# Ledger of designs, part 12: VH-VL binders against b0r6t4

Target 1, 212 residues: b0r6t4
Amino acid sequence: MARFGVDEAGKGPVLGSMFAAAVAGDPAAVPDGVADSKRLSADRRAELDDRVRASMRVGVAEVPVDRIDDPETDMNTLTVAAQADALGRVVADGMAGYVDAGDVNEQRFGRRVANRVAADVAVTAEHGADDEYDLVAAASIVAKVARDAHVDALAAAFDADIGSGYPSDSTTREFLAAYVREHGELPECARASWQTSRDALGAAEQSALDEF
Short names: E, the ipSAE of ESMFold2; O, the ipSAE of OpenDDE; V2, 0.75 times the mean of E and O plus 0.25 times the DockQ between their complexes.

## First folded at step 4 (VH-VL; framework fv_oberotatug)

Design x1 (at its last look DockQ between E and O 0.87; V2 from the best seeds 0.00; counts 0 for: pae E 7.3 > 2)
Fold by OpenDDE, look of step 4:
Structure x1 (fold): chain C 212 residues (1-212), chain A 123 residues (1-123), chain B 107 residues (1-107)
Amino acid sequence: as target 1 above (212 residues)
Amino acid sequence: EVQLVESGGGLVKPGGSLRLSCAASGFTFSNYWMSWVRQAPGKGLEWVGRIKSKYDGGTTDYAAPVQGRFTISRDDSKNTLYLQMNSLKTEDTAVYYCTTEYYDSSGYPFDYWGQGTLVTVSS
Amino acid sequence: DVQMTQSPSSLSASVGDRVTITCRASQSISSYLSWYQQRPGKAPNLLIYDASSLESGVPSRFSGSGSGTDFTLTISTLQPEDFATYYCQQSYSTPLTFGQGTKVEIK
């Protein structure tokens, strides 16, 4: 019977959207090399993404910045919704599979994801599921590749090096700082609710005060 | 298995300071909100404050009795939650619990609790 | 602030009894209500969240109901291990607040 795996990428970044991906099919048909996805280069991930898409059913969901910054929601709720959206695109009644758990309570997370899917499916959530189940590893690759493409598109739109978009990336921090200094506000792709964004705005404000 | 272990409790004089720690394991600590809840001897439960995850701004909220005196922080790299308590009062005497919060549209229940650490403020 | 009031403050019951505890909020909290059990000398355990959702691993003899301002925790058939103190807690708004507790004692 066909199984599925679900994972997300881009939860942590200060720039850009988060993505969730679902992969459905025969676990035995997952391309070789997918299980080692955490150590893959971007180019290798892209190659595996193509192979996964060629052999499996794949669904992808995007959570944009404006939804992330919505005070009426939270990242946990959005993670569940994104996974369910991606999963809903590839499943049918009676299917079962694994998802990477985004809740301390794995059972509750799985139930929440399943409840948001129209089809009657059995969802098992586990921490580190991408390390244990090949379909989840495949989903992780698809989500990461989608995230990478999104970041590349942002960089092209700004005609600037914006880095990986993560708070720990000095290139990303420098981009944000420079943008705020120039425009007096965050770029549209910046998650305003992130501490990194608030720090950038605070630094610019302090600089302006020091000039007086 | 989820585990929370509080430490740092002890006897302190009024006006003194104390720092509590909560070591977390068995889950991705950085993903979750954390709270402190205290219980005076023979009394009920009282929320002290919380810190959100970095994905939800990492901001803190405090109960009025401890506002301005207590500070909650976290080190995600060490899977550790902290409670810095300054200007301690006798009424701060309690067992202090660290808790995980399940945050979503259904609210913020405290899913898991440590065994607590006793703080006694006395002359 | 939202005040939570439990009733009764204490009750005596026997093994096998049906036990009901109520919790009232000073204002509507929708379904943002949780129930906890605390045995003597132990940390609290979550029983019910979202007013009526049973936490994983909790026996089915426990159930929660209600919405808005009035909530109920029910133990259908009291067991020896159920003698404890129970607390309701609202998560509708900060500051988060607990009820004063209900002690269930042996008759």
Scores: ipSAE 0.086, ipTM 0.695, lowest interface PAE 3.7, mean pLDDT 92
Fold by ESMFold2, look of step 4:
Structure x1 (fold): chain C 212 residues (1-212), chain A 123 residues (1-123), chain B 107 residues (1-107)
Amino acid sequence: as target 1 above (212 residues)
Amino acid sequence: EVQLVESGGGLVKPGGSLRLSCAASGFTFSNYWMSWVRQAPGKGLEWVGRIKSKYDGGTTDYAAPVQGRFTISRDDSKNTLYLQMNSLKTEDTAVYYCTTEYYDSSGYPFDYWGQGTLVTVSS
Amino acid sequence: DVQMTQSPSSLSASVGDRVTITCRASQSISSYLSWYQQRPGKAPNLLIYDASSLESGVPSRFSGSGSGTDFTLTISTLQPEDFATYYCQQSYSTPLTFGQGTKVEIK
């Protein structure tokens, strides 16, 4: 009996895209070890991602920085859209499954995701669904690997260590500060609407004023 | 299960200050917008202000009667919403509720509410 | 600012009655309207969002309709637990505003 699981990664970073992933297939075919996703090394996540893709249908949706910074949107609306896009790539009418809830009201989140999917699907949304359902845990791994690859590609494109892309990462903040100091503007990969980005711009302006 | 618990209400003289807290549990607090709504005894509901998640800019909005006197803040590491009330007036006497905000095509309804904490401002 | 006006301000009804409460906005708010129930001594509780969408766990006897400026909350068969004050609220723009409330009392 084929089912699905959906999750996302990269809601919190100041750098780069958010990703949603959907995994569909027989729950019994989910590779061993997906439940440990929170403690995995990058190499182990990549290995599990390969195994999930080999045994299951996988869909991935990316939400780039310019959509995230669009003042007409918000992160919860974008999360619904991304999960629905990823899910729509792998489901058929009559399928049922679980998604990780991005809304305080789980049932509302599930309705919002289902309403955006063209196929007639039964969506159950739960907080912490990646801890409860192997298909959601598998989706979590796929989304995280897509995010990891994206961060690696950004680091290569800027020829720089950009850290994890999270505001709490000092390497990420140092990259932002250095880039703004050198170029007078945020890198294209920075979410301009994040306070971390505003702080980097403000600090560079203050430093310039203090020199004179 | 989503829970919101307000505390810090009490009796204060006009011109005084008071800080309210709202402890949140059962959801990922840091991802969500939060509001304060008040209700004077025997009266209707009045929105006080809101704070967005840090991921939507972390900014605040206030109703005109409290602008410049009240400050909303949050501590995501403690899952706690705060309302700092300064220069209190007798018309600020009310039960203060913390609420969650829903943000999608449906606008911003107040979908979860605490039980409220009473603030009384009198001489 | 968007002003919200409810009608009636109070009403008396019996268990089993059909009850209709209206809410009018001072400008179009599309469908960005919510309805709340507040029982005596309790916090408000969301019933309806997006003008007509029933919140999870709310009994099917409650329904909402309308768009633009005119909105209606209907209780098809009033129950003893429905004696409360009902508020509409717009989420179209800040400041977020409520109607003055409609008190539903037992006859």
Scores: ipSAE 0.042, ipTM 0.635, lowest interface PAE 7.3, mean pLDDT 89
ESMFold2 (binder alone), look of step 4: mean pLDDT 93; pTM 0.945

Design x2 (at its last look DockQ between E and O 0.78; V2 from the best seeds 0.00; counts 0 for: pae E 4.7 > 2)
Fold by OpenDDE, look of step 4:
Structure x2 (fold): chain C 212 residues (1-212), chain A 123 residues (1-123), chain B 107 residues (1-107)
Amino acid sequence: as target 1 above (212 residues)
Amino acid sequence: EVQLVESGGGLVKPGGSLRLSCAASGFTFSDAWMSWVRQAPGKGLEWVGRIKSKYDGGTTDYAAPVQGRFTISRDDSKNTLYLQMNSLKTEDTAVYYCTTEYYDSSGYPFDYWGQGTLVTVSS
Amino acid sequence: DVQMTQSPSSLSASVGDRVTITCRASQSISSYLSWYQQRPGKAPNLLIYDASSLESGVPSRFSGSGSGTDFTLTISTLQPEDFATYYCQQSYSTPLTFGQGTKVEIK
């Protein structure tokens, strides 16, 4: 029986897009070694991503920075939409599976995802689903690899080390600070609604005042 | 299963300070918007304030009666919500509840509640 | 601020009765309205969200209706465990506000 798993990556970063991935197929056919993407090295994830894509149906959805910063939406809604978009690419009527739950209410989260998918599917949302269900773990890997590739492309475009893009990453913070000092504005890939971005802008303003 | 457990309540004099904590489990805490709601003895429910998730800016909103005196914060690494209460008044006496807010197309209802912790402000 | 007004403040009813509680908003809040039940000495429980959506695990004898400014909570057949205080709450705008409550007592 065909099942599916869905997860996302890049929810927390201050730089770049968020990605959701859906993997559909036989749970027993999931490649060995598939686990939570946060527990694997980048090289191992890339290898497993190739194996998953070779053996399963895979859908990926991207949520760009401009949508993330849109005041008419929020991250929970975007997470649901992204998961549903990815899932819609791989499912058909009658399919059932698991998704990594975003917000506090698992049941409602699952229902929200299902309601955004055109096909009539049964969605069960659970926190930590990637630790329990192989298809969700596979989806986590695919989403993370897509996110990593996106960050690498950004770094190449800026010809700079931008770090992981997460607020806790000093390389990312340093990149933002330097960029704002040089250009007087945030880079296009920065989520302006994030506190980290606002801090970078505030620091630059303060520096300008100190020089006055 | 979602669980919220408040602590830190007690007796305090007017003008004093108190810090409440809410320990959360059974869900991804960092994704959730969290609110404090209080209830004076024999009275109705009153919203105190809210803190959004870090993904939505982590900003806070407060009810007018507590604005400037109360501060809501969160430690996602500890799955804990806080309410720092300064310059306490007798009218702040209440059971304080920790609540989750779950988003859907019709806003953020308080879908989960702790059992509350009693704060008594008296001379 | 949006003010929420409940009516009645209290009512007496018997097991098996149909109970209706009303909530009025000072301005339109669309469907951003929830209903809560609170038993003595307990925390509130969510019953209805989005004005008419039944929360998971809540008995079907509870129902909500309305939009804009006027809302209604209905208990079709009152049960012994339903004697409690009920509150409406708007999530349309901050500050979030509750109705004054309606106490449902045994006749």
Scores: ipSAE 0.167, ipTM 0.706, lowest interface PAE 2.0, mean pLDDT 91
Fold by ESMFold2, look of step 4:
Structure x2 (fold): chain C 212 residues (1-212), chain A 123 residues (1-123), chain B 107 residues (1-107)
Amino acid sequence: as target 1 above (212 residues)
Amino acid sequence: EVQLVESGGGLVKPGGSLRLSCAASGFTFSDAWMSWVRQAPGKGLEWVGRIKSKYDGGTTDYAAPVQGRFTISRDDSKNTLYLQMNSLKTEDTAVYYCTTEYYDSSGYPFDYWGQGTLVTVSS
Amino acid sequence: DVQMTQSPSSLSASVGDRVTITCRASQSISSYLSWYQQRPGKAPNLLIYDASSLESGVPSRFSGSGSGTDFTLTISTLQPEDFATYYCQQSYSTPLTFGQGTKVEIK
């Protein structure tokens, strides 16, 4: 019977959007190899994404930096909204499936996702669901590919190597530092509410003060 | 399964310092808002303070009696919450609980609790 | 600060009794109210959140009601394991505050 899986990618980066993806269909139709999603090369991920989209229904939702930085929001609520938006694009009444839990309380997270979807669906949320369920692993791949494409587009737009967009990536930190030095402000793609962004602004401000 | 384990409690003199740790497992720690709640012997529960996830700015809030003396921090790579307690007073004597906050559209209950660690401040 | 006042401070009851505990906030807190149970020597555990929503795994004999300033926890048929101290807590604004507690004792 037809089921669904949902996951998100890009919750942790300092640069760019977060994406949620939902995959729906017969679990037996899920392409081989999705279970290894954490070890895949970018090329292999793109190949599996193509195969998933060819055999399954797929929905994707984007949460841009402007929403992430909005002080009236929080990331866990945005994760619920993104998963529900992606899921709502592919489900029908009576379907059941799994979502990757984006908050501590799995049962409450699952209820919040289900409540935002217009169709009558049964949602089970679990931590690490992409390790346990092929449909969630497939959704993880789709979300990561959407994130990868977004990062490539940002790099092209800035005509720069921006790295992965994660705080732990030294290329990403170097891009931020250079941009703030040159322009006196964060690039539009940076999440201003992240500590990495505050550090980059603080370092530039301290350097300016030391010149006086 | 969610588990929270506090450590670092003990006997300390007034004016002294102590650092508590809370080891977390069974959930994605970096997603969580975390709190410290204390309970003096034979008394009720008192919120000490909280720290938000890094995704919500990583900021802290404190109860007035501890403001300026206590510091909450977190290390997401170690799944650990900390409470640095300075300038301790005898009224700080309590069992200290680590707890999680979970957003529901009408509130943030403390849904998971550790076993607590006892801090005794006496001369 | 929002003050939370529980009533009564203690009560004595028998197994099978219906027990009600009241919590009043010093200002409106909408439904941002939780109830906790603490058995002797144990950490508290969540019973009710959002004023009336039952936490998973909590027996259906527990229920919560109210909004604004007046809230009630009800135990419809008291069981031996329900002899404990109960706390309400608001999460409307910082500082987050608890009621002083209600000790439910065996008669």
Scores: ipSAE 0.273, ipTM 0.720, lowest interface PAE 4.7, mean pLDDT 90
ESMFold2 (binder alone), look of step 4: mean pLDDT 91; pTM 0.935

Design x3 (at its last look DockQ between E and O 0.54; V2 from the best seeds 0.00; counts 0 for: pae E 11.3 > 2)
Fold by OpenDDE, look of step 4:
Structure x3 (fold): chain C 212 residues (1-212), chain A 123 residues (1-123), chain B 107 residues (1-107)
Amino acid sequence: as target 1 above (212 residues)
Amino acid sequence: EVQLVESGGGLVKPGGSLRLSCAASGFTFSDYWMSWVRQAPGKGLEWVGRIKSKYDGETTDYAAPVQGRFTISRDDSKNTLYLQMNSLKTEDTAVYYCTTEYYDSSGYPFDYWGQGTLVTVSS
Amino acid sequence: DVQMTQSPSSLSASVGDRVTITCRASQSISSYLSWYQQRPGKAPNLLIYDASSLESGVPSRFSGSGSGTDFTLTISTLQPEDFATYYCQQSYSTPLTFGQGTKVEIK
């Protein structure tokens, strides 16, 4: 029986899109090294991504910043939708697999993903599924590589070092601060609903007031 | 098993400050929204405020009566939720509950509650 | 703000009775409505979410119905442990708001 794994990358960042990926195929055919994905370099992930894409069915979904900032949505709902979208691209009736759980109730999360997929599939959601199931680990790699490429493209567009896009990244914070000082607004790739974005805007406002 | 344990309640004078803590266990705390709900003696339930998860920017929302006086924060590394209460008033006297918010198809019900901690504001 | 109004504020009933509690929202909240039970000296417990979904572990004698502005909690056959105060709560918009509560007492 063909199985699948689903995961996402880029939930936490203040810059750029979130990505979900689904990988379907024989778990035994997953390339060697995929199971250690959390310890892989970016270059190694890229190599494994190529191998996964060459041997498995792969689907990728993107959640853009404007959707993330939509007040009618939340990250849990978007995660479910993104996973379901990615999964829908690779599955058929009767397939079963695992997804990385994005909510407290794993069983409910799995049902929510399954209900959004047109095909009749059995979805089991578990926390840390990427550590336990090779197809989920493969999906994690694909999602991370897609995220990395997206961040690289943003950096190129701004002709600037924007860092990883995470709030804890000083390079990212410096980029946001500088951009807001220069333009008086957030860049289009910034998630405005994030505290990091609000902090950048607040800091610029305070600086302007201090000049008086 | 999910557990929420509030602490830090006690007697405080009007204008004083108090910090409540909520220790969480039995689930991945960092992934979930958390709320505070209070109940004055012999009265109904009143939402105090919430803090979202790190994935949703860890933003906070407050009820109007506590806006500007109360601050909700979280330490995911310690699985702990906090409620910093400043400029306390007699009407803030209540049992304070921490709650989880779980998203379902139509909203965020409070599916788990602590036992509560009593805050008494009196001269 | 969305105001939630429960009816009645209190009622007396006997074991075995059918009990109905209503909750009205000041504006449409779709199905963003939950019901809670609070026994004396205890924390509230979630009974119903999404207006009609039964929380895990809750007895089937409890049921919820309604959408938009009018909602109902029903206890089909009241049990001794059901004497408590019940609250509705909307999660449609902030601030989150509760009904004033309905106390179910022994007749």
Scores: ipSAE 0.013, ipTM 0.553, lowest interface PAE 8.3, mean pLDDT 91
Fold by ESMFold2, look of step 4:
Structure x3 (fold): chain C 212 residues (1-212), chain A 123 residues (1-123), chain B 107 residues (1-107)
Amino acid sequence: as target 1 above (212 residues)
Amino acid sequence: EVQLVESGGGLVKPGGSLRLSCAASGFTFSDYWMSWVRQAPGKGLEWVGRIKSKYDGETTDYAAPVQGRFTISRDDSKNTLYLQMNSLKTEDTAVYYCTTEYYDSSGYPFDYWGQGTLVTVSS
Amino acid sequence: DVQMTQSPSSLSASVGDRVTITCRASQSISSYLSWYQQRPGKAPNLLIYDASSLESGVPSRFSGSGSGTDFTLTISTLQPEDFATYYCQQSYSTPLTFGQGTKVEIK
């Protein structure tokens, strides 16, 4: 019977968009190897993404930086909306499936996703669902590949090594620091509401004060 | 099973320092905001402060009575929330709870609570 | 800061009674209000979020209502396990603030 899985990638980075992906179809059609998603190289993820798209229905939703930085939004609500948007592109009435929970309360997260999808669907949300369900693992791969492509496009647009976009990545922090030092402002791809971005601005401002 | 376990409470003199820990399990700790809430003996609940997830920048907010004296931090690799309390005053005597906080436009801040740890500030 | 005023501060009731507790915010907090139950010697439990939504596992005898500044928690048929202290809490803005509590005790 046709089922679905949903996940997101890029919730934590300081650079770029978050992506949600939904995968729907016969669970038996899920390509071999999706369960290993946490340990895959970028090349292997891209291979599996191609196979998933060849055998399953796929929906992707992007949440750009200007939505993320909007003070009237928050990441939990944006995650629900993105998962619902991606899911709504691939489901029909009566379908059931799993989503990776972005909320401590799994039932609440699942209800919020289901309520935002126009089709009448049964959503079960679980923490770590991408480890338990092949359709969610497939959705995780699709979301990560979309995020990877987005980061590559940003790197090309800035003609720079921007790293992964995560605050913990020293390449990413170095890119931010260098850009702010040179331009006096954040790059447009930076989530201004993130502490990493505020730290980069603060460090540049302190350096300018030290010159006086 | 979601579980929060506070530790590190005890007796301390005014002006002293103490660090509380909250060990978390049963959920993806790094994705969630965390708060400290305290309750003086026989009194009501008082929010102390919070720390956001890494996804929301790990920023902190504090209640006015503790601003500048208390510091909230987290170690996502150990699934642990911390409260560093400096320059302690007798009015800081309370049971300290750690809590999870889920926030969106509709607000669900304190889903899960630890059992609390007692801090007594007395000469 | 948003001040939360809860009333009454205490009440006595019998098993089977309908109990009503009110909470007033010093400014509009839309529906960003939660209700907690705290039994003696225990940590609080979430009962109601978003003013009127029941948390998972909470009995249907609990209900919440209100929006803006005035909110109500109702226990339709009080049970022995409901003798506790109840707190409202706003999540509209920091600092997050609680009402002072309402102790529900045996009459």
Scores: ipSAE 0.006, ipTM 0.533, lowest interface PAE 11.3, mean pLDDT 87
ESMFold2 (binder alone), look of step 4: mean pLDDT 92; pTM 0.941

Design x4 (at its last look DockQ between E and O 0.02; V2 from the best seeds 0.00; counts 0 for: pae O 9.1 > 2, placed apart)
Fold by ESMFold2, look of step 4:
Structure x4 (fold): chain C 212 residues (1-212), chain A 123 residues (1-123), chain B 107 residues (1-107)
Amino acid sequence: as target 1 above (212 residues)
Amino acid sequence: EVQLVESGGGLVKPGGSLRLSCAASGFTFSNAWMSWVRQAPGKGLEWVGRIKSKYDGGTTDYAAPVQGRFTISRDDSKNTLYLQMNSLKTEDTAVYYCTTEYYDSSGYPFDYWGQGTLVTVSS
Amino acid sequence: DVQMTQSPSSLSASVGDRVTITCRASQGIRNDLSWYQQRPGKAPNLLIYDASSLESGVPSRFSGSGSGTDFTLTISTLQPEDFATYYCQQANSFPLTFGQGTKVEIK
């Protein structure tokens, strides 16, 4: 009967939050096309997200920059917490499902997620679970759409084109460099612990020293 | 099944250089913190250094005897950990193991180990 | 640096014996201590983390205890596969350091 899938999006960006999403319900209700999520345009993902939310229970959890940059945390622990938070919003005792493993040890990751959920659930963690299970693929779409909306909100808040928020995006790097030049510090949406952020601060300091 | 396979060991003269590789499989490599641990013949284990995942800043830490001479790097697209060893000394002679490092707020155990590769530094 | 001192450096034991190995840290390390087994000719493997937590697949005859500076690994009923060298390792402060090892040999 009712089962669940969990995944996250936004582990790698230098800007903004990471999101986890859980999708629960009858597997037969999963919309067609979720398995192709990696090849989809943002508009197509948003369409599928609407359909998933119409037919399934959905939970979303956000991990903001200040938690990501906390030196007493790590991304694996934060991923466990986010997945458990998202999952806890949609499950009941006795449910079983799959989660995308964020740890080298799949069984350890699954146990850590299950232990953080109040309901008594059976969690199976697998590397690449979004490639194998439609409910996990649906969760991947929901997480990516939440991330996309978050990036749009950041762009609006800074009244700027910030790109995708990934280090490989030249628009993102240009935004960081310009902001640091103008303000002398990173924008609050930047993950200070990322190398891209440290490079932006270093480049601004060197430019200031070269002036003298 | 998690596998770590070291390669690149061999005989080098003091002052020479060597690059070790560790090929990883059976897990999502980009999520892992990785370390190098060495063991001189007939001796105990010695931590050499580590590299965090890119999601935790990608930073490195080194033991004092190797600081400035050894460089740890990773290529997540190739699932490979590297150890560049420069200015080698006879004291660097050891079997070198790559390891995964499990972190939570209470510790840093090395949960998976490769079979090791021997580096011998002698004239 | 935190020095980790194991005792004894070696011991001889028979199958069925209870074996106790101690590890002392030169300063407090909370519970940030792991134990490893290295069988002859093999790579080390993790037995215990967080001073007393068994790694997955480790037999229940292994146990760890202690906190602060004094830690103990116990093998309740020694088996033939347990003849190996055992290392403790602290992760409370950098650099990460190991004890010198304890070799458990057949009598």
Scores: ipSAE 0.427, ipTM 0.764, lowest interface PAE 3.0, mean pLDDT 90
Fold by OpenDDE, look of step 4:
Structure x4 (fold): chain C 212 residues (1-212), chain A 123 residues (1-123), chain B 107 residues (1-107)
Amino acid sequence: as target 1 above (212 residues)
Amino acid sequence: EVQLVESGGGLVKPGGSLRLSCAASGFTFSNAWMSWVRQAPGKGLEWVGRIKSKYDGGTTDYAAPVQGRFTISRDDSKNTLYLQMNSLKTEDTAVYYCTTEYYDSSGYPFDYWGQGTLVTVSS
Amino acid sequence: DVQMTQSPSSLSASVGDRVTITCRASQGIRNDLSWYQQRPGKAPNLLIYDASSLESGVPSRFSGSGSGTDFTLTISTLQPEDFATYYCQQANSFPLTFGQGTKVEIK
């Protein structure tokens, strides 16, 4: 019986897009070794991603920075939309599965995801679903690999080490600070609505005042 | 008809403990997320904490002011919700309401409320 | 935490009046907004959920609107039983938070 799992990666970073992934198929056919993407090395994730794509139906959705910074939306709504978009690519009427919950209310989150999918599907949302359901773990891996590739492409475009893109990453913070000092504005890949971005701009302004 | 009835309120000294109960009827209690909300005299409403249903893991969440002092639990066989309050402070003085956060697939918060029980913390 | 700000804190009105109460969120909460009514000495009752959905059994003179950060509760024709305190509440982010309340009094 065909089931599905859905998860996202890149919700928290200050740089780059967020990705959602959906994996549909027989839960028993999920490749061995599939686990939470946060617990795997990048190389291991890439290998498992290839195996998942070779054996399952896979859908991926990207939420770009300009949508993230849109004042008419919010991260919860975007997470629901992204998961639904990814899921819509792999499901048909009558299918059921699990998604990683991105809302304080798990049941509401699941309902909202289901309501945005054209097909009539049964969606159950749970926090930490990737630790319990193999198809969600597979989706987590696919989403993370897509996110990693995106960050690598950004680094190549800037010809610089931009780190993981997360606010807690000192390399990311250093990149933002240096970029703002040099150009007087945020890079295009930076989420301007993030406090980390505002801090970088504020620091540059303060430095300019100190030199005056 | 859904009914929630709180009990266990009363007068207690600072540093003391008190246990509130909420008896539920008229719905499948084990399928519902349950919350406690309190209201200080003449003040507004304040969320205290939540307990999920068993099928959703039965985990609990608390507001920062009561974290580490209050414990929410449930006995599905008795259709009863509990609030264990330890290390009580004067600022904990309030009417305490039990509420259903959602039942089955309803998905909207605080759709049913009890009549409340008064807790007074005073020296 | 998401802060909810209601306005006004209180208002005076007469039976038959149109009453509007505003609630503003410190950040976007989409439509994860509920309205409650509390009569003196009673427990709160749910009026509106998902910003604009009327709870079962609630009179049609009550309506909710808004999305994102700005929300409104409207009573089209105020009735004697509507003199009470009203609260908005967001369920978009943890912890759950309420507005300060709006007391509707008799003019």
Scores: ipSAE 0.012, ipTM 0.529, lowest interface PAE 9.1, mean pLDDT 91
ESMFold2 (binder alone), look of step 4: mean pLDDT 90; pTM 0.909

